# Ledger of designs, part 17: VH-VL binders against Acid phosphatase 1 (APS1)

Target 1, 240 residues: Acid phosphatase 1 (APS1), of Solanum lycopersicum (Tomato) (Lycopersicon esculentum) (p27061)
Amino acid sequence: TENLNSHVFPRPLIIEYPEKQLRDELKCTTWRFVVETNNLSPWKTIPEECADYVKEYMVGPGYKMEIDRVSDEAGEYAKSVDLGDDGRDVWIFDVDETLLSNLPYYSDHRYGLEVFDDVEFDKWVENGTAPALGSSLKLYQEVLKLGFKVFLLTGRSERHRSVTVENLMNAGFHDWHKLILRGSDDHGKTATTYKSERRNAMVEEGFRIVGNSGDQWSDLLGSSMSYRSFKLPNPMYYIL

## First folded at step 26 (VH-VL; from a2 with light chain S28E D51N)

Design k2
Fold by ESMFold2, last read:
Structure k2 (fold): chain C 240 residues (1-240), chain A 122 residues (1-122), chain B 108 residues (1-108)
Amino acid sequence: as target 1 above (240 residues)
Amino acid sequence: EVQLVQSGAEVKKPGSSVKVSCKASGGKFSRYAISWVRQAPGQGLEWMGGIIPYFGTANYAQKFQGRVTITADKSTSTAYMELSSLRSEDTAVYYCARVSGWYYGRYPFDYWGKGTTVTVSS
Amino acid sequence: SSELTQDPAVSVALGQTVRITCQGDSLESYYAKWYQQKPGQAPILVIYGKNNRPSGIPDRFSGSSSGNTASLTITGAQAEDEADYYCNSRDSSGDHVVFGGGTKLTVL
């Protein structure tokens, strides 16, 4: 109904404020782009002015469409790989916001506007009810079928191993080769350091890290980087 | 079966160059690195450099930087090592070896060629 | 320092156990790989990782690592184990390769 010549109706363009509304919308879309391209200093909360934007992105189609696209690209890459004959080609997955969604938790914590509360998050983890990210489950199943070893490398604590295994299995993930969690020696390390050290150990045992799927740059950057990396979107939080 | 077939023995004069080939068959070529290792008579193994054919990028040991050129031809699954400005101390057996990944010093050399003897004499 | 140091020679009586060592600062971060070379032949890989044996390598060969020292152990040494043994690993300054000087194993 808006496909009309503006001169037919006496509504001059200056009484409509599309420039300000467009600028406000662009503030948050450009912020998310800068987040996802790793161009911000470490941060603890999303900008207050972007809270509604992040909620709409996460609960609407945008987040799902981007997860789907990254997973499709990863699947195409995985099918292109000619695996070695020694069973040492590995695909690494992070867990949180990569295989399992914590969106139910974050919907109660303003989608990243609240400073992270590790005690409350641990209570959520201990429920063991995080749903699968559907396109990630599809990719997971495909890389297993192709013959990759699948290693799960998570920043979750070793004390949560049992509930994490139960949650993953109930969400449809099974048959991984290794599940690696933070042990007592990993307290105080950044995620980048922790994940790099565990990847270093994999390489030293002769594993080739062919693919790596994660939602944080700390999953993908550092030492012993994968041959190809796949960054899933997550504007709700940043992990160093 | 993975095999690395090297070119035949060569006799060269000081100051000239030599180019040794290494053809891979029965396995991966492009994503795994190929290393070149030499062994002078009665001496140990010495890494000269290598190439990852998929990227076309070569990596050279500091001692050989400027004298060695390592290339690969994906269409023939063949890597080449050319050593220039030859001296008598370059008399050695030259091996190619497949690295079981894309890090030269972190993955094992899981298959070796039989070696190419290069003799430098006047 | 990326040098890898090996004893130049070691002897073992037939059927006995022998240990060949490789020492260097880079081994604290990067495991040694072990190669056997018989006279007139190309090297073959015998151990990688901490104690991984490629297919076809007898189970009398094992590896271990502690600090900046890696070891290759042969239990029940056979006459055919007489060879030169080399370790290699990553250079400290970049993804380059350094070999130890080699250890000649004599089986008596």
Scores: ipSAE 0.695, ipTM 0.877, lowest interface PAE 1.8, mean pLDDT 91
Fold by ESMFold2, fold request of step 27:
Structure k2 (fold): chain C 240 residues (1-240), chain A 122 residues (1-122), chain B 108 residues (1-108)
Amino acid sequence: as target 1 above (240 residues)
Amino acid sequence: EVQLVQSGAEVKKPGSSVKVSCKASGGKFSRYAISWVRQAPGQGLEWMGGIIPYFGTANYAQKFQGRVTITADKSTSTAYMELSSLRSEDTAVYYCARVSGWYYGRYPFDYWGKGTTVTVSS
Amino acid sequence: SSELTQDPAVSVALGQTVRITCQGDSLESYYAKWYQQKPGQAPILVIYGKNNRPSGIPDRFSGSSSGNTASLTITGAQAEDEADYYCNSRDSSGDHVVFGGGTKLTVL
C-alpha cells in the first residue's frame, strides 16, 4: 500500500507521503519520546527499525536544536538565581553527552545499535579527543561568570582522571571547582546510586545544588536532587 | 543583610489560638525554607515545622500535627505560624529561622528572628 | 529533642580547650549543625558541615564527627563563649528536624 509522489487531483499539486513511511517515522519519534521521558525499562540498543531515524536525529539539526534549547533554558534559569553570599551555590554537569560528545565513537558503532563494548569505548576515551558540545560550553562559561561553583560529576573511572582533564581543557572547559569520578568504593553501584551519594555529600557540606545538567535520568534522579534539573537528549544509550 | 522581623508579644487564654508573623528582608525568600522553633522557659529548642515558600506546602513536627498551620506570602516575604488549642505548656518564645536551603534538617538555620513571646494563662 | 543526646553541662577554665558532644543515629549520615545561644537572645549558627564557620565566628570554634557523634570544640575558651550550645540534624523519619537538649558551657 506504499504510495510515492502520487497525485489525487489535477489542479493542485498534492504530494502524499506513503502511509508506511509516516507510521515508521511516528514509531521512532514516539520511541524517542518514551526514551527521553524515562518510560522504558533498561535497554541495551536502539530499535533496529529506528537506526536511520537515530542517525538523522544525531547528525542532522534535531539533536543540536534540542541541546541548544535545553542549554538556553538552563542559562536563563541560572541568570534568574540570586546567589547566596557563602559561595555554596553549585551547578553540576555530567561529562559524557553533556559537556563532551562521544558522537565520533557512536558514529562508528551505528549510533547505539551495537551492544555497548566497554573495551572499545575505553580506547576512545583514552584518546582524549571528544569534542565539546558547543551550547553546553556556552552554558558552562555563563554559570561560572554568574558566580556558581561548578562541579563535574561523571560516571567515568578515576583511572581516567588525567585524560578526562586533558580532554576537557582542550575542548575549552577550564576552572571547574571539583571533578568527581568513580573511585574503587563505587564499583558495582548504579549511576543513580553513585551520583546520589556524591550529591548527598555535597549537601552535607552546605552546598546548594541549584542546577544539574545531564543526559541521563540517572544523572538527575535519586537523593539530594537539584533545585532545577536540565535533561539533555541522548537516545543512543541508557545508563541506570 | 538578611533579617527576620517577628510580630510582637502575645498574651492568650487556654483554648484560643495565636498567629505569629515573620517578615524577611535583605535576601531571597521563596527558595529558602523557613522553620519555626519554640523554646519554653528554662527549656531547649523544639522544631515545630516549616515551609518552603516556592512550593507553598508546609511540613509539621509530629507533636504539633493538627494544631499548627504554617503559611507564607511570597509577595510580602512573610511566613506565618498559627498554633491552636493553646495550653499553658505552650507558653514559650517562638522563633522563625531561615534554612540555608530547601532541606530542613540538612541545611543550617543561618538567620534567626529575635523571637515572639507567647504567654498562655488562665 | 530526644533523638540527639548532649551532656547538659560542661565547664572549662579560661583559655583552655573544651569539647561539646552530640550523639545520635542520624549523625552517621548527616552532619550536625551547631548553635550558640546567650541568655535572652536568639541562637546563632557557629558550625555546619564538617568544620565550616559562618562569617563572624572566631577561629577557636571547630567541628568534627566520628561515627554517630559530632563534636564542637572551643580552643582557648573566652568568657564570652559562656552560653548554651545546641546541635540539630534531620530526624529518623528523614523529613523533620531534631535538636539536642543543649549543653550549658560555663567558663571558669
Scores: ipSAE 0.581, ipTM 0.830, lowest interface PAE 2.5, mean pLDDT 91
Fold by OpenDDE, fold request of step 27:
Structure k2 (fold): chain C 240 residues (1-240), chain A 122 residues (1-122), chain B 108 residues (1-108)
Amino acid sequence: as target 1 above (240 residues)
Amino acid sequence: EVQLVQSGAEVKKPGSSVKVSCKASGGKFSRYAISWVRQAPGQGLEWMGGIIPYFGTANYAQKFQGRVTITADKSTSTAYMELSSLRSEDTAVYYCARVSGWYYGRYPFDYWGKGTTVTVSS
Amino acid sequence: SSELTQDPAVSVALGQTVRITCQGDSLESYYAKWYQQKPGQAPILVIYGKNNRPSGIPDRFSGSSSGNTASLTITGAQAEDEADYYCNSRDSSGDHVVFGGGTKLTVL
């Protein structure tokens, strides 16, 4: 019999967005709610009628407030944990829209309205100028101070390791235990599968995954789930 | 330094029960699990079950289900293993071990007690 | 399968290298943990994960895996390495633990 923390949570059923004749604001807030609660997945682009809503949300106070609340809760949780005596307690962070903000890129690409362009995004990544999410940086520093080992688990390619490291450091992130990127063998895997496998490997190495922060459900769900996970908002895109 | 101190040797009659204790010190009892492993004379190691004191949940090997009860007291950092309906075949050294996580089969047993000898004889 | 198999006994000359192997279906997915047990003593963890040694374990001990096998290697065997060695891993059917039958290592 599997222990409580060894359970693999399945992906939710795919639910298509129901068409209702409501005002756009209500339609879009409802849409954002269902996607953030993982009740609608997968989806390719944001609804066209929600372009302005998503933009206003991402650049307005709502996004920041939600990030702050999630990070604050994560911080409180981290402080409440009685860490082990072996230094094997781990906090996992995703990178994109978790530690680093790609809003400068998405501001030029209609905040998720456009189909994702991997070539253009790679160019952005290669600039290494993504700013830090302030609340995440605070949390990051806090968990380090508490004695957690920090693992950075990102869907970025191994070929972007150097620029990612430089970007993280320039953004104020330091002293992570390990940065994990996609290798050649990870190509074609879903994010859920990829990240599950990496978490599995961590567990096998004797680490305890105590906290996990990510903007995608694929960061959090699957096997070797964290004792507690924290979902940051991201209505711009969905990664399976 | 982490230490697991077990209760003393036991001599029991067939059909009776034995309860062995394992007191942990020097570590964070609530962050780890405790496994019980026995070893009959001249035989190998056999996993009996374990408990996660943080949750109070125990898991048992199929062979011992219904006959073994594993408990833990967080306030005293002590785990217990009670084996009932004792048989001569239950004569063994019983070890408690700390599991460095909450997955018994995935984490190592990084600290061991010195063992408790249980002898079942008429 | 819920079984791990080990050779019951192996020998090694002093200063030489010996490999103790554990085989089982669970080892395809999980790393074995290795324990050393000397007569009259409790087991001691010597290797876990891909190749992790706890503090105090000499660097002559190393772990490896291939397919459904895991191996403990002692490079430059010492007299004090004479002991029984057990592997354990997760049962393929659940989060239960299975031990190998143990390998008695004799140092010649």
Scores: ipSAE 0.879, ipTM 0.951, lowest interface PAE 0.5, mean pLDDT 94
Fold by OpenDDE, fold request of step 27:
Structure k2 (fold): chain C 240 residues (1-240), chain A 122 residues (1-122), chain B 108 residues (1-108)
Amino acid sequence: as target 1 above (240 residues)
Amino acid sequence: EVQLVQSGAEVKKPGSSVKVSCKASGGKFSRYAISWVRQAPGQGLEWMGGIIPYFGTANYAQKFQGRVTITADKSTSTAYMELSSLRSEDTAVYYCARVSGWYYGRYPFDYWGKGTTVTVSS
Amino acid sequence: SSELTQDPAVSVALGQTVRITCQGDSLESYYAKWYQQKPGQAPILVIYGKNNRPSGIPDRFSGSSSGNTASLTITGAQAEDEADYYCNSRDSSGDHVVFGGGTKLTVL
């Protein structure tokens, strides 16, 4: 009878988080997965029980790692593209939670737990002090170096053009081909419709939308979709 | 400079087939599409179809569906258009043109070949 | 209708301005492309998008759109502008191309 020495693998120290906390974390992880994969839409606010989870994610290493990974993949794709000879290859970037981080604002507004306040957010935008997302800035610079035309397509209002430009420049973003904001005729449109129309216009102008980076599915989906799209994480809010 | 060089004139009998070639040079063949457009004597331009060499996928105008075959060879940067069951009304100049994107109806035809005359006669 | 319609012929005096118009349902949503064709030659792209001119096209050529119409305007017509002009756009039934019937421009 060969005594099979059952190497009892040390049981991982199950830090007995209260069963409730573990359950909530799993729920929130699942929720984030579902919303980021666009399997749950639309949604208004983050679940109340996920307030701490979302906060920890946004300020912790998880968010940064995911942003870095998506940006790295986008960069590799950009390098692999054999650009045309006419300078008409385009990379589109969203602005909020794509190039600029509004985390300072959301840190004071419970990271998406509160109902969105247009007035307060506008005040924040008007400060023009949103920091750059580092990995996005790197990607931005890379695609410019490769010869892409950069289009910035944001849901921000035209009234905030000057402060947005100033903020972008101060954050290190330069030499975009065009910055597109919402005009007066765009205010009643969904983001999907608005951005689709703008992409349609780019195509009609002879541009090829090769890459598209955004934190919302409404940045990426609709008509005139990019050859490849890159979805940055954002569990704080959903824009239809 | 981008150039599209087409094959020479063809004289064909009714019921036969013709295959016209279009060789691209001076540009990125795989970044664009190729369209075929014909023009009968004294008539306007008529789109026949196109191909995206990058994917190897072709699209055809409804009028020519089943009778035209468009292909591309990326290694030689050459597109081909074959029209079968030729009729007298197929007598025309056949042009290849570069489409500056992958939507035939949305992107311009920015470079054109000089055309290939195809004459169908008994 | 997936068709684009053009006037068969227009004339303009030397140095004057002429507008060639293309009409069709597709033009409500898409810009027309314009091509110039001289006798015995292949077509040449002259205008695309809102108002884009390819390299080598004189600045006297311009494009505009309104409703279901697109227009090519030649400001200060030259003798060499005498040609056939074709518009094209997307077919409403899909990603196919439709051409207008062409407009013969005579420079007087």
Scores: ipSAE 0.879, ipTM 0.950, lowest interface PAE 0.5, mean pLDDT 94

